VH-VL binders against o60147. Designs and how they scored, part 153

Target 1, 175 residues: o60147
Amino acid sequence: MLEKNKYLYIFRHIQTNQVLLSQGNVLKKTALFQLPYPLQKPVAPNGMRPAKLRKDHWVPLLKVEFPNESMFQSVFMQLLNYRKYRSVQPLTSDLLKLPIPVRRRKIMRQEVPNTIADLADILNKEKFPENSVRLQLSDKSDSEYADWPPSVQIDSEEIKLSRGFREKTTVDEAR

## First folded at step 6 (VH-VL)

Design y17 (framework fv_tocilizumab)
Fold by ESMFold2-Fast, scan of step 6:
Structure y17 (fold): chain C 175 residues (1-175), chain A 119 residues (1-119), chain B 107 residues (1-107)
Amino acid sequence: as target 1 above (175 residues)
Amino acid sequence: QVQLQESGPGLVRPSQTLSLTCTVSGYSISSGYYWSWVRQPPGRGLEWIGYIYHSGSTTYNPSLKSRVTMLRDTSKNQFSLRLSSVTAADTAVYYCARGEEWLVGMDVWGQGSLVTVSS
Amino acid sequence: DIQMTQSPSSLSASVGDRVTITCRASQSISSYLNWYQQKPGKAPKLLIYDASSLQSGVPSRFSGSGSGTDFTFTISSLQPEDIATYYCQQSWSTPYTFGQGTKVEIK
């Protein structure tokens, strides 16, 4: 089979900052299985996984282009494994001091910086060729959550699609 | 609605290769889901053999990995299982099944095909 | 590999009884656990996915709970058609593994 460039899209929730991974630019309902539910014991807070996928509530965070499917699959699976390991880690004492709603908000908001850091960590571990991986962000400042290896080329242009989602939400709210 | 149906020889001789095909109707195997094989020896429990993702990527149970190959035929909307060097211990009902990401809920199953390994 | 230990191996109950089956994982699997019903001579049928989510078309008398390592499956009021073997299955990590099954019979 001929190698084909593969794209990884990472989405964030506009309110909670929770993160979902996707192989395409459109989220499928099964992506919700990536989210912890329920969270690990002993706290096991409920309500961190949305009951249904509302596509208008999710905007692209970043897009990664890989030179071939093998590299894509390796990074994608490792990133999913990092998310799974995070879901079973015990909560820190600092988080346990907070009321449950505040605690959930802080945990959810950490998903964006954590996912970006995890992606960079995986790419630093892999021995990919220089400039072989293209990274395009919705907000370039998010690249500052990590140090990137020579294999990563950060695109000068931000993702146009995220602007469309924000505009749609604004128009809907004005009704 | 989606339906899965296994087909292939019901009798295989020791040391030969067991070959089964799962025919899928009502959904394209290249459009989504994890497509799995699960077996059940007579009177025993269930054992996951492996899956082929809708992209063609495969993952096999390490206990069977050296003997297992899974392939897809997108033109016929089928995926298949080949298990080499079979012994009497491979006698089982073989099921194909569809699962969400990482087999979170295998929601559609074939009826099962009994494969007996005997000389 | 993640080992799934199911209990009891078999039980006998009367119509209308509450039936509970437990499943324990050898390590934390978060909520990545499914429950299946298998009637004699038939393929398994998914009842519960993601530990507690009821599969579409499945009667509300079936429920699941738990997270991490300890999980419970409950039939709130056993019906004659519920005679079957029930299996738990973890989907946290490959190889995906099943419990040994619980045979449910009516007295």
Scores: ipSAE 0.056, ipTM 0.670, lowest interface PAE 5.9, mean pLDDT 83

Design y18 (framework fv_tocilizumab)
Fold by ESMFold2-Fast, scan of step 6:
Structure y18 (fold): chain C 175 residues (1-175), chain A 119 residues (1-119), chain B 107 residues (1-107)
Amino acid sequence: as target 1 above (175 residues)
Amino acid sequence: QVQLQESGPGLVRPSQTLSLTCTVSGYSISSGYYWSWVRQPPGRGLEWIGYIYHSGSTTYNPSLKSRVTMLRDTSKNQFSLRLSSVTAADTAVYYCARGLDWEGYFDYWGQGSLVTVSS
Amino acid sequence: DIQMTQSPSSLSASVGDRVTITCRASQSISSYLNWYQQKPGKAPKLLIYDASSLQSGVPSRFSGSGSGTDFTFTISSLQPEDIATYYCQQSWSTPYTFGQGTKVEIK
């Protein structure tokens, strides 16, 4: 438990660039409540299929290590609130002039830079100790979406996990 | 304007590996979309082979998965198809195509490259 | 895998005729159906996506309709340049699958 909840795992959808936040290295179905647009379209006039979690469609975006559970919980909750806030904002006139499918794709593709910017904003507002928060990215160039405070240390090693944040198995290590 | 063009040998011997490259101009393959291969045997319909997403993640048709590998070369703006252990049944025109998101439609196609598997 | 059954396999019609092609999915695919035109020796060209959305630059005589398992593609007034094979394709799930094609010829 002491080591649990010290890591924030952020996933990206391979096709849409939509982002999911997770307290664990494996996504749970409840994470889909974070999405404003369902990944599955309506099947019948009575409604839509529940969004389906396809774990193979989600890849690591970044992993954040916090010094303790309290800091993790604070940042995680704030980041979820930022995402909720963005989902209810009025669309710009430029977006409104686009056809609905094009508009949705453009909005979804912005979730990666938006999430990174939001994370940096939260960390800049918090008074965390120098070098106490460690970021590891799948693509280090994504760190350029924001200016980071002195509390943040960006790992030079990129994430190379093949299936989400799942650690290598004994079989994978032998290969 | 976005353009895709296939290149590679037009004749492959049975049991060898078919290798094709798609060169993309007018758009960076690392910036978005899923980059796909679709084939068409002479006189028959279209068969989706698989795609490579702009991040490098791949998805292959289960019927071909054991024989297919797709790679990207972002410095050359190319993505490639390798199909191992070919037989006469793999004779087809091979197209590269750009696919949009989860909607799964292909908006730009290469001209197609005929690959004949023959001794 | 989702099977796509396309009918008819071929048809002949006169210039100005209304042409209808049908596509049936083995399971519900909602509106995730696309239509392509392929002329001899050429790559397929996207005409309709998401069952009924006309691709930019495509003439308005082409249209699509349907949802679930049954879909139709219509050419409201057949032109000589429309001689081609037409394919439906489902994008509900991978592997993406195509119908067997409908060859449209002019009398």
Scores: ipSAE 0.000, ipTM 0.469, lowest interface PAE 14.8, mean pLDDT 81

Design y19 (framework fv_tocilizumab)
Fold by ESMFold2-Fast, scan of step 6:
Formats: structure tokens, C-alpha cells, sequence
Structure y19 (fold): chain C 175 residues (1-175), chain A 118 residues (1-118), chain B 107 residues (1-107)
């Protein structure tokens, strides 16, 4: 490994629009702990098996390249804190009137715009050098969910996963 | 009301490219939703081909991905399907459909039969 | 890919009968299951979404239930206009997959 961890990958679920943050270009099963609503239920309380991560259900939303690992860790931890803060806020009366599955889908659909707005807010508060942070999106229109600081350079190029870095795609839960 | 209508040649020769267009009325395709193609071989079930997001990004069924291209024409409010290197197995009724806000196909075109034969 | 299996593949019933069709997913899809009706020569029509939610304008005799891997679709009192092929579809992940269909006929 020649590269230190300075990349933030954000993935979205293709149906629910739920968002997962990743410290690498491959999603790990432990990322599922970020979700307030589990994607899969245990088979039975007795003899329960863990929820399964289906990597084909998640597509890249965006990729951020930071100048160094310290800046990456700071932003990543702040994003997790924003997510935690949002999860404990009271639901509006309008949402509480909806059936539970409908309510959850509405909440989940907001994770993409909320995560993008939160990322921009963090980057606006941190005074990083001009053009020091590179942002790549799978859908360029998603950049319109926020105003970006001068430290951010938005690339129009496709998000490229590092093919050949790992010979086989395996779930690595050691992190 | 939202309406979808397929158009394109009903007969395609083996090895050629199948091309279909879906014309949407009552809603702008660039304003939201996922716009899909689904096919049905005669006497068989339904197979999802792919979708194009309102921004232009696409997702294709892995079984067809190497042969499929979907494009949008926002000025005409249309999206299209191109399927290359067709064989007799591609003979089917092709439907365009919208994926609604609650993860289902809420509007469908009437379907267009495409026969692949020499 | 998620495989969807319907049972039975066909059935014959009388007007007024209760008709039940089942759909099984090869893995858990929570409640992300839709039911469509297709009449000969016509496009599919959405009847039920999210396993149990009735689409606007669809008669109340149609209902759905289930979660996880096992789902049922019921017509409480079969009408002549209900003669069609019915398909389940999972919306949990792409590629979206459909059951093989259940043909409902009148005796």
C-alpha cells in the first residue's frame, strides 16, 4: 500500500437513498451500523445471523480527496456526528401522521441532500487551502444541494474505484 | 396526467441494433424520477432492462449491460433504448415505464413489439 | 440477483371466489414488493406497492400482505374483469426482478 487513507467515499442505496460513509472504495459490513433502519432482519432471535451487506445495492454518490489523513479523519468524524444529531431530532407532526413504512421512506430519501449539505457545511467551517479538496460526484446536479467553499474543486469525471488494488472483493470487518 | 408512448421499428435483423424511443407527456423527464425499459418475450414474463435518472445517469441489468445504452432528449421530452447485436432471443414487447416516488412502476407505455428475424 | 418465485403458475376459479397467490424471494426484501395485473395485449398495471399498500383507484377486493421472503396477494371476490396474469416484483435492489407470473382464469 503506497497511499495513506485520504479519501472519503459516500455511497447511496439504489432504492431507499440511505447513505453510507466509507473510509475506502469498498464498503465493509460494519458500515451498516450507520443506518437507523436495518436493511435486513435477523432470521430468528434464537440463532440470529448478522445482517448481510449486498454491495451491488450501493452505488457511489461522491468521492472526496483530502490533502492528508488528518483532514480526512476530521471531516469523516464530523459527518458521523451530524448524522447522529439528525437521528435524535423529534419528528415533525406531518411525518408522525404517516404509516411507518411511508414515514421511513420519506426520511431516508432526505439522506442524500442532507449528507451533501452537511459535507459542505463542514468544509465551509474548516478553512482549508484554496483548491485543496477534490470532489467527484456520480451526478453533478447533486452539487446544487449546497454552496461550496473556495477550498473545494468539483471534478466532472466519473468516480473511479481502484481496480487491481485488491485481487478479490472480500468483506473485511477488521476495521 | 402523465403518459408514456413507445415508438420505433417493429422488425430488426440479427446482429443489428434495436432502437426505441419513449415520448413522455404531462411531466418533464429532467425534473425527477427514474425512467425505465422493461421487456416481455412472447408468452413469457417481465425482464427489467435498465433506467435513466432525470440527470442522465444510467443503471442497466447486468445480463444486458454490454449491449444496452439509454439516452435522454430533454428538448423533446423523450428517452431512448439502444440494444446492440440483437438475436432472436431479443424478440419481445418493449415497455417504457416511470419508477414513482415509492419504488414501483406507476406509469407504463402501451408496449411496442419488436421481432428479431432475418 | 434476487429470484422471485410465484405459486401457483396458473389457477381457475369461479366469479365470487377468493383467490390467493404467493410470492417468495430468494433473500429478505423487507416490504419492497409490488404486485401488477396484466391483461392480454396490455401493459402491466400497478395494484399493490410496499407489500400491502393499495394503489389509488384500485378496487378494495385486492390486497397484499407479507414481509421478508414470503408474500401473498389476494382477490377477496373474483370478478370477470380480474381475469389476467399477476406478477410480483421486488424493488429492494437492481436488477429489479419479477416472478414468473400467475395466470388467473374463470372455470
Amino acid sequence: as target 1 above (175 residues)
Amino acid sequence: QVQLQESGPGLVRPSQTLSLTCTVSGYSISSGYYWSWVRQPPGRGLEWIGYIYHSGSTTYNPSLKSRVTMLRDTSKNQFSLRLSSVTAADTAVYYCAREGDWLYFDYWGQGSLVTVSS
Amino acid sequence: DIQMTQSPSSLSASVGDRVTITCRASQSISSYLNWYQQKPGKAPKLLIYDASSLQSGVPSRFSGSGSGTDFTFTISSLQPEDIATYYCQQSWSTPYTFGQGTKVEIK
Scores: ipSAE 0.000, ipTM 0.461, lowest interface PAE 14.8, mean pLDDT 80

Design y2 (framework fv_tocilizumab)
Fold by ESMFold2-Fast, scan of step 6:
Structure y2 (fold): chain C 175 residues (1-175), chain A 119 residues (1-119), chain B 107 residues (1-107)
Amino acid sequence: as target 1 above (175 residues)
Amino acid sequence: QVQLQESGPGLVRPSQTLSLTCTVSGYSISSGYYWSWVRQPPGRGLEWIGYIYHSGSTTYNPSLKSRVTMLRDTSKNQFSLRLSSVTAADTAVYYCARGDEWLPYFDYWGQGSLVTVSS
Amino acid sequence: DIQMTQSPSSLSASVGDRVTITCRASQSISSYLNWYQQKPGKAPKLLIYDASSLQSGVPSRFSGSGSGTDFTFTISSLQPEDIATYYCQQSWSTPYTFGQGTKVEIK
């Protein structure tokens, strides 16, 4: 109620399946620097490049509610560290045999399952109280990418908004 | 326009506590960013002391952790540094700075406050 | 802790020269490397973040490159106002650490 920083908002890119983490229900421009591979900016006919962050290209993947700000901050920082760690790991020989564009598409496609698996791993290592962490997904089948500890409760209601995590009262009703 | 300004005593005796306040204008410290302290001994390089996240959570440099406390006062839009048991080695210019949440770069800095530790 | 080593510790160059400073991390930090300019008696000023991104309002003669452990900062055409000490800083993990600094002087 009075605690604002107990929600973690996770977005996915509609074309690449890349993932962005956010502490708020809308993305900040600097969030793009979480990505191991920068998104290609198209060059406009007049020579001007469009902005890097197109908020309409990022849709809700997952919302995580923590009991308090301390737990939120701990999990959020660990999740960022997992993503940083993945970005510097050596690629498998199979991936190295692929052309660069194909290799990058394959790696990007894995960000959703990887992020969900990393979140579950962190929550399994932390010994939070039973049913204290609440997950709300846009597609509940994405929860199957991991085994969840007893501390996690998955909401029966899916996120139905098509743009960000904004409430219907502030946006049009959409899919 | 965001501005940070340090304030506090410029002279501290050995074994006492160094206390500094950073006043922020143009942005609410409770709305985002990692609010940080960085010091620089005369003629030497920069050392990160720690930060306080906009929620109040703190992280300190392990080399200073036993002596450092950071607090925030959201009603005054200020955050503070306390460094206990000071010695001559703590003589430095102390800066407050704003760290980005996604890429921890420091985009706004205070002017710096020289704190001399001597008897 | 991640150790940051800059090279050279100091250099002297003429106006219009290309100046290059290097920074090496003791472990891979991907692109999480920032560059600052500090003039005597002043606070550091952010020039480059994320290894190669130019901060708003900073002249285009400043650039950065590199990834992993080895990073380079370049001033393409040194101006008198560029005389300062330059610091790299890793933002990969806490504690955040700075290089020892490179003092840039005019001949």
Scores: ipSAE 0.006, ipTM 0.534, lowest interface PAE 12.3, mean pLDDT 82

Design y20 (framework fv_tocilizumab)
Fold by ESMFold2-Fast, scan of step 6:
Parts: C-alpha cells; sequence; structure tokens
Structure y20 (fold): chain C 175 residues (1-175), chain A 119 residues (1-119), chain B 107 residues (1-107)
C-alpha cells in the first residue's frame, strides 16, 4: 500500500506535563495507554472507570514532517520503544526518598525534555538526508533540550492553535 | 459496536496462496488501531501473523515474513491476508483482530475461518 | 523472539475453588502481558491487560499480577462458565507471542 501518513504529533498535558504521541493531529482515547500514571482515579466498585480523554487538557508540543511514511513509522516506533524503556528503568536513590505523589510529579515534569531528547537521539542515529525532516514547535525554546542532526530543519513558524485546540487536517498532501 | 468477519476459501491446495478478507463494521480501519491476523492450528495455540496499521504500514512475524502480504481497502472497510506457498502446516483457524499498539491487546476478534491445506 | 511458557498445561478444580495459572517470559517484559479466555469453537476474549488491569465487562473474580518475567492469573471462585483454555500474551515487542495455553475443567 502507498497511502502516506508522514506526520508525528506530540501533545503535552497542560497541568502534569505528561506527553502523548499521535499519528494524527487529533488525540484518540487509546493514546492514554501510553501514560504510566493515570490522570484520574478509578470510581467503579469492582473495576476501573474507563479512562477519559479530555482534549482541552492537551496542547500540541511539536509536530514532525517526514518525507515518506517509512521514515515516519520507523521513528514513531522507536520513540514508543524509548518511552517503554524509560518506564521500566530503576529509579534513582534521590527519587526513591520522595513520597510517591511528589516523586510522580517530578517524573512527569521530565517527560517533555525526555521526549524531545529521545526524538533527537533517534534522528541523530538515523542517517536521513539533509533538511529532509521538518520540526515545528509550539514553543521554539523547547528545541534547546537537544542537539539536532543536519537532517532536521526547525521551522521558524510555531504551531498555530485553532479555536478548539485542534489543528486543521492536511488533505492535499497525497503522494 | 465493532464487529470483524473473516471470509475466503476454506480449502487451499499445497504450494498455492491462501487469501482471506476481514470486513470491519462499527469503526473505520483508516481511523486507528492495528488490524491483525492471528492463527490457530487445530488443537494447538495461537500464533500472531502480523498487522497493518491504519495508515497502511505493515509488520509481519519474522517466521512468516517471506510469505505474508497484508493489504487494506478503505472504501470497503476491509483488510486482507495473503500467505503464499502454503503447506499442510498452514492448516489453521485464521482470526482477524483489532490491536492497540502500546498495550498490544486484541480487544475485538472475528469468529475465525478454518482454512485446510490439502490436495 | 520472546518465548512464553504457561503452567500448568491443564487443571481440574471444583466450583468455588481458587484457580491459579502461571506464565513465564524468556526475558523481562515489565508489565506488558495480557490474558485471554477461549471457549471451544470461539475466538479468544480479552480478560486482563497490562498484567493486572481488568477489561471492562469482565467479572471481578478474574485478576492478574506480576512483572518482569513471572506472571500469575487467578480466578478467585471458579464458576461453571469459566471452563475454557486461558492464554497469556506478551506485548513488549513484536512478534507478539502467546503461551501454549492452560485448559481449565471442572471435576
Amino acid sequence: as target 1 above (175 residues)
Amino acid sequence: QVQLQESGPGLVRPSQTLSLTCTVSGYSISSGYYWSWVRQPPGRGLEWIGYIYHSGSTTYNPSLKSRVTMLRDTSKNQFSLRLSSVTAADTAVYYCARGEYWSGTFDYWGQGSLVTVSS
Amino acid sequence: DIQMTQSPSSLSASVGDRVTITCRASQSISSYLNWYQQKPGKAPKLLIYDASSLQSGVPSRFSGSGSGTDFTFTISSLQPEDIATYYCQQSWSTPYTFGQGTKVEIK
């Protein structure tokens, strides 16, 4: 199949700084499986309340445009694997000394810089052509969390937020 | 409600290509999830064959990769499995299933289609 | 590939008994393990995901625990409708792999 899907969207939670990865410009409920720390407590007596995605609590952090879907899929899958790997690493002694709620808040605050650093690490590992990957951020200063390879061009234009926190879909970029 | 239904020939000759289609209702296959095939030889356990992502990208079990092709038809909301050069060892019930990448869970399954490889 | 080994291969228990099934991974998979129930002639049904999370609509007598390489699935009070084969499945990496299954029967 030649159907392209070449955009990676990364979203940040406005309160916790937790990060969600998406292959589209709209977050889906299944993305919540990425979170090691749930945003809400269970309320069902003999089970867990279904997780609820509140779109107004998530804002775009960045989007990445790849020249083709193969490169996109490779980077997206590697980034998910980096997040899985981080979730199982032993905590430092300093973190273990903290009460659980304080520890979780500190870990969650690091997800934005960690995700950006992981993305850059993956792109530095891959030998993509110069200026073939476009990175657009909501806040350009977030690019400073990492060193970027020559394959990445950082867009001078920041992501524009629409009235509903939803970026418009791109329908004219068929390959 | 999401429903998956397998269809295709129940008998395939050795050395030929096994072809199955999964029809999905209640959810658009281009909107999300990994659309998967899992097989089960009679009296044995489950073996994951591969998936096609909602974008069209595929990942196959390395043990079957040289023989497997998965395709999607978004206009019919279907995805299909082609398994070439079949032998008696490919006789199994074939299930299509919906998978979520992060959890790797298969939350909706078709009823299964028995494919027998025999002359 | 990650190999999944279940124990026992089969068991027989009485209604009301506590039933325990074990699943072992050939390498650490953290908590990325799912449990399925399969009744004769039917497709598998997801019961537990992420080692210990109960799927919506599944009775609370089913539970899971464990992390790393060793996992346990428990039915706290076996009911007649629980007669089935149970499978664990790792979701750490592709190819996704299943245990060989545990057949649960009533004495």
Scores: ipSAE 0.006, ipTM 0.551, lowest interface PAE 10.6, mean pLDDT 81

Design y21 (framework fv_tocilizumab)
Fold by ESMFold2-Fast, scan of step 6:
Structure y21 (fold): chain C 175 residues (1-175), chain A 120 residues (1-120), chain B 107 residues (1-107)
Amino acid sequence: as target 1 above (175 residues)
Amino acid sequence: QVQLQESGPGLVRPSQTLSLTCTVSGYSISSGYYWSWVRQPPGRGLEWIGYIYHSGSTTYNPSLKSRVTMLRDTSKNQFSLRLSSVTAADTAVYYCARQEDWLPGYFDYWGQGSLVTVSS
Amino acid sequence: DIQMTQSPSSLSASVGDRVTITCRASQSISSYLNWYQQKPGKAPKLLIYDASSLQSGVPSRFSGSGSGTDFTFTISSLQPEDIATYYCQQSWSTPYTFGQGTKVEIK
């Protein structure tokens, strides 16, 4: 059996660009409790948090491999705390001037750059060994949202899976 | 009113470096958006060259990456394109454009375009 | 790279006609498709974003639809000022790519 809980799987929504963090390569419905943010109050399902998890609407953003479970847990918990902190911050005056639908799209769209920046900030603070953390992205240009420490190795190959981090099956191909 | 305007030499010799500057007014380039270059060879379609994000990070089209450099000058509110080792195939109208950072990534403001001819 | 293919490459229609242009992506791009109008000697102008959203200030005769790989752009009643080349563009992944363009002319 392979050692578990060394991987952080990060998903983005195909339309809204909202981000979900997962300890496994398949999203659980409880992941929806990471939403909404940065707004403090959840609104209608059409707003920041869907009523149910549509797994086919979430695609891989990046996969992070840690050398051990201890480092994984530390980074994962800090990243969740960064996201919670962002959800309670006051909206800027520039955002408040935008119509509500445009404002929500902009806030949701920024979850990808924010999550990547937060991940890099955490890794810069932790002083992990050189090349001990491996990143694999679906779009390598997303790595440009941050400056990475020497502890990070970015995989030359992008993630090619379109429906989560699992391999396509006959059922997935039919859907 | 946001406006973008390209400037730079209109004629470049083969093997030399093409250099263009985009001057932005009405919005600070360090405050948001992707700031992009797009070119259009005569009689052909549009080709995205690359962008510089408001933070200074750059992403280039893989087909051009080895020859492209983009820089920003926040004090002048400008961003620039350098394309090295040019050939006749690089003859095109070069546009700078602002690309929004919310869904989806559309180009909402464009410069007038600057024709650059690569000829001996 | 995501390849964008437009159909037709050119068309000729009469004033008042309904004009339809299609755009096909080589892989699913969700709704991350934008449409531009380019008149001779001018920069492209954004008309439609997010597959179906009309840019402010753009006449309502322009519309877009589709998701995934197949997209449609429609001019419900062609006007003389609509003579231009139209381009689709995907923003799902870098490098961002454009269709080859559709030239619209009046008969």
Scores: ipSAE 0.000, ipTM 0.474, lowest interface PAE 15.9, mean pLDDT 81

Design y22 (framework fv_tocilizumab)
Fold by ESMFold2-Fast, scan of step 6:
Structure y22 (fold): chain C 175 residues (1-175), chain A 119 residues (1-119), chain B 107 residues (1-107)
Amino acid sequence: as target 1 above (175 residues)
Amino acid sequence: QVQLQESGPGLVRPSQTLSLTCTVSGYSISSGYYWSWVRQPPGRGLEWIGYIYHSGSTTYNPSLKSRVTMLRDTSKNQFSLRLSSVTAADTAVYYCARGDTWYEGFDYWGQGSLVTVSS
Amino acid sequence: DIQMTQSPSSLSASVGDRVTITCRASQSISSYLNWYQQKPGKAPKLLIYDASSLQSGVPSRFSGSGSGTDFTFTISSLQPEDIATYYCQQSWSTPYTFGQGTKVEIK
């Protein structure tokens, strides 16, 4: 088939637990604009530029296979909207009383459970056919952060890339 | 080039509200950073007043929290400071400044605006 | 609030001298300390961030070191244009707090 963009990959940072969404298994530099906390100090003079992506700093969290590109685009855009919504909510008093670096680490650590919960919420609202969405996780226990609708089939195998043609998850560093 | 400029009255009467505006050029205040106010009484050190995060959330120094309000006008790319019930102790040079989101250091500053509280 | 204490409050040195300023935090702030230079009638300028990282465009004669509660700022070879008041600032927790300042003068 000539169908494209049926896969959503979600990546997590190995140290901070921050999450990036990708249209496919390749992370592009522009994905860093999703982060509320930049990975490196912002550069003047024209304001903040995207940080360099490091291939060894990001690992797949989960992969979602949709039956078609239209469903993929709908879910992907809704996840970006949920992320934006979360970024503008007032911080709780419990978070505000914490030292700034502790507060940031706690917020960043919550991105994994929050993203998984948001994905499940979107899929529960959509009227997708039974077993039409395939979910594959790097750590299957992460599926316990949410209740999944009948449209979702959770793969018994954790994420692995095909060795045919020596395919790998790639970090794309534009020059 | 990022630039910050303070504006507002340089003389305020006791018990009134001090009002200052910071105009930012070269970067959108809603796109990143902590947009801050820092003051310096004549001959003394620096005191952080508060910030407005690019999302609109505010945090104020507890010593001033009951008197401070910070607002933003994203259409004009400005953020402002209101300090109510002023006294002679509020006489200071007021700076607006940009705080980075990683190290929370102030990398760009306005020139400063002297506000004198007297009758 | 975290209190920041600078030493000395003032110093006089000759051009070419090594100048050292100390900043002490009332509790551990890891490496979350910044250093500023303020010349008379001017806004402060960020010189060092994260205790030891040199801000872009700042001369290499300026350096910082330390972690936890004790921090040092050094000018390896004082120049006439370095005459200013220097401030440390902790970014561990709000409210951000500054040291009292150290006035550096030429003999």
Scores: ipSAE 0.008, ipTM 0.601, lowest interface PAE 8.3, mean pLDDT 83

Design y23 (framework fv_tocilizumab)
Fold by ESMFold2-Fast, scan of step 6:
Structure y23 (fold): chain C 175 residues (1-175), chain A 119 residues (1-119), chain B 107 residues (1-107)
Amino acid sequence: as target 1 above (175 residues)
Amino acid sequence: QVQLQESGPGLVRPSQTLSLTCTVSGYSISSGYYWSWVRQPPGRGLEWIGYIYHSGSTTYNPSLKSRVTMLRDTSKNQFSLRLSSVTAADTAVYYCARLGEWDYYFDYWGQGSLVTVSS
Amino acid sequence: DIQMTQSPSSLSASVGDRVTITCRASQSISSYLNWYQQKPGKAPKLLIYDASSLQSGVPSRFSGSGSGTDFTFTISSLQPEDIATYYCQQSWSTPYTFGQGTKVEIK
């Protein structure tokens, strides 16, 4: 019904599975502040540290299409709050038993399932209209990390882009 | 985009100090990573010497620790290796390399500088 | 220190052959093992990290597997450009240590 839709672009780090949220299809360096243990906080020598932004290391995880800006803003802000809440929780005794590099790797690997679960939880709590939120994934099996409400429509087509959400330009095609 | 290049004398006399500098371009050494030195004697394998973290803290291979000093010069975007009391056993190609903070692999290497310890 | 031993120390194979190199750690290093390729006169190049992850830009014929103490590196179809010495490296703890290297040559 509405042609001007807001998009949430979610990226995954190709090596660590860390997740970044973006309002645009191009990541900005400020997105790195979403990562646990950001540079602005005093980090213990053995603490986790955010990677420098290498755009070629971030690939699409999923794209969420909202019918209006209000729904986009609500969900986006709630996702950021969920991520902040997770980052300040005490580590479990099982994680504390692991060497620091193994611990960091395990925590980072969980960001994809955690982000997807958080998104589904937010959408299940909101009473959005049926089929009003469109979800397109790079790997459809990632949708299995959560139960989705009737408001969500999952695209049968997976995201084919390997360089973020960027496409070849007319200039590139012309050669 | 990131490039590392070694420089320094190729010949050092026994008992003197070996001094090498690594110049980094395309990335600020104060922004991250462990900036490392690795050596390779002719026809032999690789030996890690040590690293200097972007904060200035250092860790050295215990086999070399008493002889090794690493420093950084953030204004020139360089880090250096000093190895004291050299002998013929220290003859090697010396590489500077960047070590990741999370996965601890060497992703960028200099071209290598051969240092011969001889009169 | 963690000692890394590679097998074999050298091998000769034909173009198109499957080549396998093994690396053993003196203690468990989980998946903290990297593989490097070094051509004569050149610096080492990262091929595989975290035991099985292929570095960006590296051909898919290279692969790694293993965990704990025993690791394997495979070239599924040897090409002439693959003539090099290959090294494993543990990143579990300092001092970081390398295997002695495996020299791969064409018959």
Scores: ipSAE 0.000, ipTM 0.458, lowest interface PAE 16.1, mean pLDDT 81

